# VH-VL binders against Putative pre-16S rRNA nuclease, part 9

Target 1, 151 residues: Putative pre-16S rRNA nuclease, of Pelagibacter ubique (q4flq5)
Amino acid sequence: MITIEDFKIKHTNKVRFIGLDLGSKRIGVSICDERQSIATPFKTINKTNTNELIDELKIIIKDNNIGGIIVGNPVNMDGSLGRSAQSVNDVASNISKSIDLPVILWDERLSTVGAFNLSSLLDVNVSKRVKTIDQNAAAFILQGAIDFLNN

## First folded at step 20 (VH-VL)

Design t79 (from t70 with heavy chain S31D P117Y)
Fold by ESMFold2, last read:
Structure t79 (fold): chain C 151 residues (1-151), chain A 128 residues (1-128), chain B 111 residues (1-111)
Amino acid sequence: as target 1 above (151 residues)
Amino acid sequence: EVQLVESGGGLVQPGGSLRLSCAASGFTFSDYFMNWVRQAPGKGLEWVGEIRNKALSYTTHYAESVKGRFTISRDDSKNSLYLQMNSLKTEDTAVYYCARGPEYILGSGWYSDYFDYWGQGTTVTVSS
Amino acid sequence: DIVMTQTPLSLSVTPGQPASISCKSSQSLLDSDGKTYLNWVLQKPGQSPQRLIYEVSKRFSGVPDRFSGSGSGTDFTLKISRVEAEDVGVYYCMQSIQHPTFGQGTKLEIK
């Protein structure tokens, strides 16, 4: 896997990404446009092991020409890795071994700060961008990451 | 009744190898993370390592003191946990316990806690 | 690794008197799910370890009411309100927020 900071420095292609929320009751999937401007809810996945999840992700990747996978990383506010972050890291690592695309853990603490900083810098449509983030947890994760990449 | 029964301990020379086994019964073995914990003579408890369940692709984690020398594996069809110990040192002399960790379900999270059941232990002695 | 530090390392207690064991962690044991993953384990003489307290203050089934746990963040305490003969053994705190680590143990004896 690669950090989002390192990916931002090295990345030159604009392709569609998917976002994964592994912390919901069902696995949430979001998708963004090829310009990486807006993340939207896409589907939910009801699989109980990582290998079955990977098989379904391969179908989504092929059908939608996905060039990268963003996985929400639920680190604690002090930066420590709790149980949720550890299991997410295990899943993401196994995805990265099986799928030949960038797999990036997105620190969910950064989504809140990054999204508001971008909005305040533009000083326009703060309320509208907050609403688009609130549609789906997976979409919130992906939106935070693509906002970071486009700055 | 949940039971964990270790075997395979014994006397071995420094630099040697041993393989420990843990036979599990009374629960759905494949749902749980499984662990090895050791206790040197007259000392406290030390976590050795963990193997996760199928949901997390059987990922393994090790204490720094054993990394590169010990390998944890499991066979869910035989309800068995294994510890392969290579390049043994006198410091590895201990009682080795099999211990049940939590259950993990993808998308739902962690259930139960460390360590609700322990075996009786098997003794490993490393001496020349 | 999260370092767990227990004090004292040994206690000698008159039966019927209280006992208290302190445990400090090198970092917070509070997880994003709102739970604090601090457990207490008892190893009676000649026996395997057995569970005692989970999530700081919750007793496992069959654990007498005289055992209580408290604390938050990085500072935790196990108390026995009235020590009895069957309470002898070594008490370990352990964290389970990451791969498990144990305190050094506190040996409780009756004097």
Scores: ipSAE 0.385, ipTM 0.744, lowest interface PAE 3.0, mean pLDDT 86
Fold by OpenDDE, look of step 20:
Structure t79 (fold): chain C 151 residues (1-151), chain A 128 residues (1-128), chain B 111 residues (1-111)
Amino acid sequence: as target 1 above (151 residues)
Amino acid sequence: EVQLVESGGGLVQPGGSLRLSCAASGFTFSDYFMNWVRQAPGKGLEWVGEIRNKALSYTTHYAESVKGRFTISRDDSKNSLYLQMNSLKTEDTAVYYCARGPEYILGSGWYSDYFDYWGQGTTVTVSS
Amino acid sequence: DIVMTQTPLSLSVTPGQPASISCKSSQSLLDSDGKTYLNWVLQKPGQSPQRLIYEVSKRFSGVPDRFSGSGSGTDFTLKISRVEAEDVGVYYCMQSIQHPTFGQGTKLEIK
């Protein structure tokens, strides 16, 4: 795994990214365009373990010519990492080990949309917070990341 | 009834190796993270490491003091937890406890907290 | 790592009298799920550790109501309303918001 800053340095070419929301019962998946302008909801994955998730991601990545993976990181408002962040980190780490693409943990606090919905971001439940901001959390996560990369 | 039973403790020389086992029963072993906690003679409790469940691909985490030397593994089919200890040091002398960690489901999250159940411990002595 | 600090490290109590142990964490133990992951563990002489309290104030199964936990954020307290002989042992506070870390332990003895 690499930071969003490191990713920005390494990647000069525009490629499609996949966004992952691991914060709900169902795993949300989003994909952006090649220009990295717009993230759109793609699908919801219902898997019981990380390996099954990885297998499905491999298919999605291949079929859609994905060049990077953005994973939402539910960082607490004070910057601390709670249990959700730990599990997300484990999943992301395993994805990174199994898929030969850059994997980025995206701090959800950095979303531009979040700036307009500060009250929502102050919610104690990160998954709930994301859902209150956008109907599709995965798209929200990915859009935040690509907006950051474009600026 | 939840039970955890450690085994494999003994006397070993510095630099030696030892493998501990923990046999679990009375619960769905595969759903839980499992942990090792140790206690040096006359000292407090110290977390050694954790192995998470299949949902998280059996990801392991270790205390800095044992990282690179100890390996935790599990066999869900046997309801067993293991601790492989290599390059043992005198400061590794302790009673080693098996302790049940949280129940976890992918996407759904954490359902319980750490160490609701403990084994009776197995003693490891590292001495020349 | 989150550092847990207990006070006092030893306590001698007359049977029937109350006891109180303080625990401080180096950072907040409140997680995004709204739960505070502070535990109290008791190790009686010659026995393995056993859970007493979880999530600050919830008594584990079989734990007498003489035991109570309180606190928030970084400051926590375990209280025993009436100490009994069977309460002798070492009490540890433990955080579990991250990888578990324990306090130094508080040895409770009977006068």
Scores: ipSAE 0.804, ipTM 0.905, lowest interface PAE 0.6, mean pLDDT 93
Fold by ESMFold2, last read:
Structure t79 (fold): chain C 151 residues (1-151), chain A 128 residues (1-128), chain B 111 residues (1-111)
Amino acid sequence: as target 1 above (151 residues)
Amino acid sequence: EVQLVESGGGLVQPGGSLRLSCAASGFTFSDYFMNWVRQAPGKGLEWVGEIRNKALSYTTHYAESVKGRFTISRDDSKNSLYLQMNSLKTEDTAVYYCARGPEYILGSGWYSDYFDYWGQGTTVTVSS
Amino acid sequence: DIVMTQTPLSLSVTPGQPASISCKSSQSLLDSDGKTYLNWVLQKPGQSPQRLIYEVSKRFSGVPDRFSGSGSGTDFTLKISRVEAEDVGVYYCMQSIQHPTFGQGTKLEIK
């Protein structure tokens, strides 16, 4: 795994990123365009262990020209790493060991900025947001990260 | 009935090694994180380390005091948890408990809590 | 590591009287999932530790109603409404928001 600051230094043109939300009942996946401007909901993964998740991610990576993986990090409001963030870190570490792409943890406390931008860019309404919450949460995560990278 | 039974404790010289075992029964062992907790004579409880379940690829975590010297492993087919203790020091003298941690399901989070079942303990004495 | 501090370290109680044990953590035990990860453990004389309270105030199965937990953030309390002879032992608070750490223990005795 690498920090988002280290990743910002890397040149990432011509590739898309995916975002992962590991904090819901099903794993939400989002994807961005090759210009890394807009994150959109993509799919839901219903796997019960990290190795099966990795297998599905490899398929997505091949099919969509993915050059990086953004994982939401549910740190506490005071910045400390609690129980929820610990399990996310374990999964992200195992993904990083198995997939030869950058894997970055993105601080979910910044979701307010990303959530507003994502809603505006995706033209979603409240009822649609409720029905696709897993995928929308993953899109909020990815949008926050790509907004940071473009700044 | 959930049971955890530790074994393998004994007297060992400083710098020596021991391997502790914990036999589990009465639950689906592979669903749970498993832990070692120790208690030095006349002292309180100290967490030693944890091994996660299959959902988290059996990732291990250790207290700083034992990192690099102790190795936790498990064999889900034998319902067994292990602690390999190397380079033992006198401060490692303690009763070592096997303790059941929570269940984890990928994406859904944690179920139950630390530590709902404990073994009887096995005594390790590190002395010249 | 999160430091857990208990007071008092020793407590002598007449049977049938209430008892109270305080526990303070060096940082908040509230996780992003909305839960507070403060647990209580009892070790009776000559026995291994046993479960008592989780998530501040929730009793594990088989724990009598006379045990109650309360608190938030960094300040927590275990109360026994009427101490019985079987309640003697050492009570530990512990946190599980990170790798577990324990208080130093409170020895409860009957006088």
Scores: ipSAE 0.263, ipTM 0.731, lowest interface PAE 4.8, mean pLDDT 86
Fold by ESMFold2, last read:
Structure t79 (fold): chain C 151 residues (1-151), chain A 128 residues (1-128), chain B 111 residues (1-111)
Amino acid sequence: as target 1 above (151 residues)
Amino acid sequence: EVQLVESGGGLVQPGGSLRLSCAASGFTFSDYFMNWVRQAPGKGLEWVGEIRNKALSYTTHYAESVKGRFTISRDDSKNSLYLQMNSLKTEDTAVYYCARGPEYILGSGWYSDYFDYWGQGTTVTVSS
Amino acid sequence: DIVMTQTPLSLSVTPGQPASISCKSSQSLLDSDGKTYLNWVLQKPGQSPQRLIYEVSKRFSGVPDRFSGSGSGTDFTLKISRVEAEDVGVYYCMQSIQHPTFGQGTKLEIK
């Protein structure tokens, strides 16, 4: 796995990213456009173990020209890694070992800041996009990360 | 009735190796994280390591004091937990307990907590 | 590693009287899921450790209601409202927000 800062330096703009939310009842997947500007809900994965999840991710990656994977990191408000972050780190580590793409842990606290800034500039349209993101946390995670990468 | 039974303890020389086993019964073994905890003579409890379940690809985690020397494994078909101890030191002398950790379900999270069931322990003595 | 510090390290209690054990952690045990992962373990003389309290104040199945836990953040307390003979042993606090670490233990004896 690599840091978001290292990824910002290395990445290209001609591929799509996916976002993963591992904190819900089902595993949420989001995807962005090739310009890496808008994240949208994509699908839900209903697998019982990480190896089966990886198998499904490989299909998504091939079908959609994916060049990076963003995984939401539920760090504590004080920045420490707690129990929730441990299982996320286990899954992300296994994805990174099995899939030869950048895997980035994205601090979920930072996505809230990004959504707020965008909402204040775009009013109604951003409000609808925020509501869509709130319905699928994976899209919220990915949007925060691509907003960071485009600064 | 949940039962955890350790075996394989004994006397071993420094630098030697020993393999501990824990036989589990009375619960769905494959759903749970499994742990080793040790207690040196007259001392407190020290977590040794953990192996996750299939949902997390059986990832292992170790206390710094044993990292690189100890290996935890499990066989869900035999309801068994193992601890391979290599390069043993006198400070590894302890009673070793098998302990049940939480249940984990991918996408749903953690259920129960550490450590609701413990074995009787098996004694490892590292001495020349 | 999260350091767990217990006070006192030993105590002697008359049967029927209350007992109180303090535990402090070197960092907050509050997780992003809103739960606080502090547990208590009892080891009776000559026996294996046994479960007592999880999530600060929740009793494991079979634990008498005279045991109660409280606290938040980094400061926690285990109370026994009326100590009985079978309560003799060493009490450990432990955190499970990360890989488990234990306090030094508090030896409870009957006087």
Scores: ipSAE 0.342, ipTM 0.742, lowest interface PAE 3.5, mean pLDDT 86

Design t79 (from t70 with heavy chain S31D P117Y)
Fold by OpenDDE, last read:
Structure t79 (fold): chain C 151 residues (1-151), chain A 128 residues (1-128), chain B 111 residues (1-111)
Amino acid sequence: as target 1 above (151 residues)
Amino acid sequence: EVQLVESGGGLVQPGGSLRLSCAASGFTFSDYFMNWVRQAPGKGLEWVGEIRNKALSYTTHYAESVKGRFTISRDDSKNSLYLQMNSLKTEDTAVYYCARGPEYILGSGWYSDYFDYWGQGTTVTVSS
Amino acid sequence: DIVMTQTPLSLSVTPGQPASISCKSSQSLLDSDGKTYLNWVLQKPGQSPQRLIYEVSKRFSGVPDRFSGSGSGTDFTLKISRVEAEDVGVYYCMQSIQHPTFGQGTKLEIK
């Protein structure tokens, strides 16, 4: 795994990124466009272990010409790393070791603005935004990251 | 009944090696993180390291004091936990306990807390 | 690492009297799931450690109701009402929000 700054340096040429949400019962996957402008929900993965997840990710990465991996990091509001953050870090670390792509952890606290922006882009009703955020968490994570990278 | 039984302790010289084992029974071993905790003579408890379950690809974590020297492994088919100790130091002298960690499921997360069950411990003495 | 600090380090109590042990953590033990991961572990003389309290105030199976845990954030307390001879041992507070760390231990003796 690398820092977001190093991640930016490695991607001078725009490539597609994959976003991962490991915070729910189902693993959310999102992919952005080649312009790194919009993140879109891709699929949900139902796997019981990290190795199976990695195997599926390899296929997705190959099929979609992915050049980087962004994993949501559930950092507590006070900045501390709880249990969820630890398990996410373990998964991300294993992904990084098994897949030859840059992997970063994206602080989910920073994705709130991105989540709202994405919901707006998806033309969802305001009343359904919360539900949409939950269903599209991976896309919000990725959108937050690419927005940060583009600024 | 949950049971953890450590073995493999003994006397070893500084720089030597020793391998501890922990036999688990009475629960689905493969679902849980497993830990080693040690206690030096007359001292408090110190976490040594953890091996997580298959869901997290058996990821291991170690206390700084043992990093690079100790290796934790497990065999789920044998309900067994291991601690390989290399380059032993006198300060590694302790009773080593096997302790059950949290249950974890990928995506679903953590289901329990640390150290609800402990073994009886096995004694490791590092002395010249 | 999260540092756990217990006070007192030793306590002598007359049977039937209450006891109180304090534990402070160097950072909050409240996690995003709403749980506070503070544990109390008892090690009786010549025995292995055993779980006493988890999540600040939950008694583990078989633990008498004379044991109670309280606190929040970084400050925690274990109380024993009517201390009995069988309560003799070393009490450790332990955080488990990160890799577990223990307090120094509090040795409880009977007067």
Scores: ipSAE 0.873, ipTM 0.950, lowest interface PAE 0.5, mean pLDDT 94
Fold by ESMFold2, fold request of step 21:
Structure t79 (fold): chain C 151 residues (1-151), chain A 128 residues (1-128), chain B 111 residues (1-111)
Amino acid sequence: as target 1 above (151 residues)
Amino acid sequence: EVQLVESGGGLVQPGGSLRLSCAASGFTFSDYFMNWVRQAPGKGLEWVGEIRNKALSYTTHYAESVKGRFTISRDDSKNSLYLQMNSLKTEDTAVYYCARGPEYILGSGWYSDYFDYWGQGTTVTVSS
Amino acid sequence: DIVMTQTPLSLSVTPGQPASISCKSSQSLLDSDGKTYLNWVLQKPGQSPQRLIYEVSKRFSGVPDRFSGSGSGTDFTLKISRVEAEDVGVYYCMQSIQHPTFGQGTKLEIK
């Protein structure tokens, strides 16, 4: 894994990124365009262990020209790493060891404004909104990161 | 009935090595994080390290005092937890307990808490 | 590491009387999931440690009702409403919001 600051120096804007939300019941995946401007919901992965997740990520990476992986980091508001951040860090570390692409943890506190507006962006019926919330959370994570990279 | 039974303790010289085992029974071993906790003679409890379950790819974490010297592993098919101790110091003298940690499911989170079951311990003495 | 500090380190109690043990952490044990990860462990003489309390106040299965936990943030208390002979031992608080760390222990004796 590398810091987002180091990635900002090293990255290229000719590839797409994916964003991962590991904090929900299902794993949310988002994707951005080659110009790294807009993150959009992509899919939900329903796997119970990290190795199966990695296998699916390898397929997504190959099929979509992915050059980087952004993982939401649910750091506590005081900056400490609680239970969720610990397990997310474990998953991200194993992805980094198995996939030869940059893997970046993105502090989810930096996406708070986007998360606050989730209900307005999900103007769909209750059942549909519930089923797509993890993909939308992943999109907010990725959008926050690419906005930082573009400044 | 949950049982954890440690073995492999003994007397070693400083700089030596020793391998501890913990045999688990009475629960689905593969679902749980597993831990080593030690207690020096007449002293309190000190966490040594943890190995996650399959969902987190068996990732290991260690106390700073043992990092680089101790290695935790597990064999889910044998319901067994291991602690390889290298470069032993006199301060590593302790009773070593295996202890059951939480359960984890990818995307769902952590279940249960530390430490609901403990073994009876195995004694390691590091002395010249 | 999160430092856990217990007081008193030793406690002598007349049978049938209450006992109280304090535990303080060097930082908040409240996690973003709304839970506070403060646990209590008992080690009886000559025995291995055993579970007692998790999440501040929740008793593990088989733990008698006379044990109760309370507190929040960084300040926590374990109480025994009526101490019995079987309660003799060393009581440890511990945190599990990060890798576990333990207090120094409080030795409870019957006088």
Scores: ipSAE 0.578, ipTM 0.803, lowest interface PAE 1.6, mean pLDDT 88
Fold by OpenDDE, last read:
Structure t79 (fold): chain C 151 residues (1-151), chain A 128 residues (1-128), chain B 111 residues (1-111)
Amino acid sequence: as target 1 above (151 residues)
Amino acid sequence: EVQLVESGGGLVQPGGSLRLSCAASGFTFSDYFMNWVRQAPGKGLEWVGEIRNKALSYTTHYAESVKGRFTISRDDSKNSLYLQMNSLKTEDTAVYYCARGPEYILGSGWYSDYFDYWGQGTTVTVSS
Amino acid sequence: DIVMTQTPLSLSVTPGQPASISCKSSQSLLDSDGKTYLNWVLQKPGQSPQRLIYEVSKRFSGVPDRFSGSGSGTDFTLKISRVEAEDVGVYYCMQSIQHPTFGQGTKLEIK
């Protein structure tokens, strides 16, 4: 695993990212373009364990020429790491051990700006934004991360 | 009824090894994180480590005091929890308890809290 | 690690009188799910530890109503309204928002 800051420093070539939202009953998956400009919802994965998830991710990664993995990290607003952050860290760690790609935990507190930009890009109204955020959490996560990398 | 039964305790010399077991019954063992907690003579309770369930690929976490020396494993088909203790030190002398951790489902999250049930404990004595 | 600090470390109580134990955590035990992960564990003489209270104030199954937990954030209290002989033992507060850590324990004795 690598921090997004370290990744930004060490990696000069742009890669296509996959984004993961592990915070819902279903795992949200998003993918960005090769230019790292736009994150788009890809699919929802219904798996019961991390190994099954990893197997599915390997297929997606291969089929879409993915070069990095962004995982949403649900850090509490006060900066503390609660139970959700712990389980996310475990999943991310296992992914990192099984898939030979950079795995980055993205602080979801930083996604608010990214989410707004994505919502604007998707031309959704305010009333639909809350629902779209829930449905497209993985895309918001990934958009936040790639926006950070591009700035 | 939920039951946890530890075994494998005994006397061992410093630098030696010992393997503890915990037999679980009365609940769906595979759904829960499992933990070891120890208590040195006349002292308080100390968390030793945890092994999480299949949902999290049996990820393990250890107290700094035992990291690199102790290994936790589980066999869900046998409803069994294990603690392999290597490079034992005198300060590892304690009663070791098996304790049930939270229930966890991938994506859904955490459903219960720690240590609602404890075993009777097994005694480990490290002495020259 | 989250440090748990109990006061007092020992308590002698006359049967029928109330008892109170304080527990402080080095950081907030409130998680994003709205739950506060503070537990109370009792170890009676010669016995294994047993759960008394979870999530600050919820009594575990079989725990008498003379036991009550309260608090928020970083400050917590266990109260026994009328101490009985069977309440003798060591009481531990425990946080479980991260890997579990225990207080030093409070030894409760009967006068």
Scores: ipSAE 0.878, ipTM 0.950, lowest interface PAE 0.5, mean pLDDT 94
Fold by ESMFold2, look of step 20:
Structure t79 (fold): chain C 151 residues (1-151), chain A 128 residues (1-128), chain B 111 residues (1-111)
Amino acid sequence: as target 1 above (151 residues)
Amino acid sequence: EVQLVESGGGLVQPGGSLRLSCAASGFTFSDYFMNWVRQAPGKGLEWVGEIRNKALSYTTHYAESVKGRFTISRDDSKNSLYLQMNSLKTEDTAVYYCARGPEYILGSGWYSDYFDYWGQGTTVTVSS
Amino acid sequence: DIVMTQTPLSLSVTPGQPASISCKSSQSLLDSDGKTYLNWVLQKPGQSPQRLIYEVSKRFSGVPDRFSGSGSGTDFTLKISRVEAEDVGVYYCMQSIQHPTFGQGTKLEIK
């Protein structure tokens, strides 16, 4: 894995990124456009171990020209690493070993405002919003990271 | 019902190697993280390391004092946890305990807590 | 690593009297899930360690009501309301918000 600052230097605008939210009952996936301007919900993965998750990610990466993976890092508000952050680090490390793409942990505290704005922007009915909540969180994570990379 | 039984302790010279085993029963072993904790004579408890479950690809973590010298492994088909100890030092002399850690499910989180069950311990003596 | 500091390191108590052990952590043990990962472990003479308290104040099954835990953030206390002969041993506080670390231990003796 690499830092967001190192990734900012190394990344290109010719590929798309995906965002992962590992904190939901189902794993949320988001994707951005080739210009890395806006993140949108993409799909939900319902796998119970990291190897099966990696298998599905490989398909998504090939089918969508993915050049980087942004994983939400659920650090505590005081900056400490709790249990969720520890297990996310383990998953991200295993993704990084198995998939030859940049894998970046993105601090979810930096993205808390974006989740509210994404729901308003999408303008979906209540039934749709409930079904896509996991994917919205993943889009929030990815949007925060690509905003940082473009600024 | 839950049982953890360590074995493989003994006397070894500095620089030597020793392999400890822990046999588990009475629970679904593959769901749990597993740990080694040690206690030097007359001293307190010291965490040695952990091996995660299948959901986290059996990732291992070690105390700095043993990193590079000790290797934790598990065989879920045998309900067994192992500790390979190499380049042993006199400060590694201790009773070594097998201890059960939490469960983890990908996308759902952590369940239970450290350390709800402990083995009886096995004694390792490193002496010249 | 999170440093856990216990006081006192030794405690001598007349049977039937209360006992109190303090534990301080070098950082907060409160996680984003709302739980505080502070545990107490007892090692009786000649025995392996055994579970007592988790999440600050929750007793494991089979632990007598005379054991109670309290505290928050970085400051924690284990109390025994009436010490019995079977309570003799070494008490450790332990954090489990990260890979576990233990206090130095408090030896409880009957005088």
Scores: ipSAE 0.540, ipTM 0.798, lowest interface PAE 1.8, mean pLDDT 87

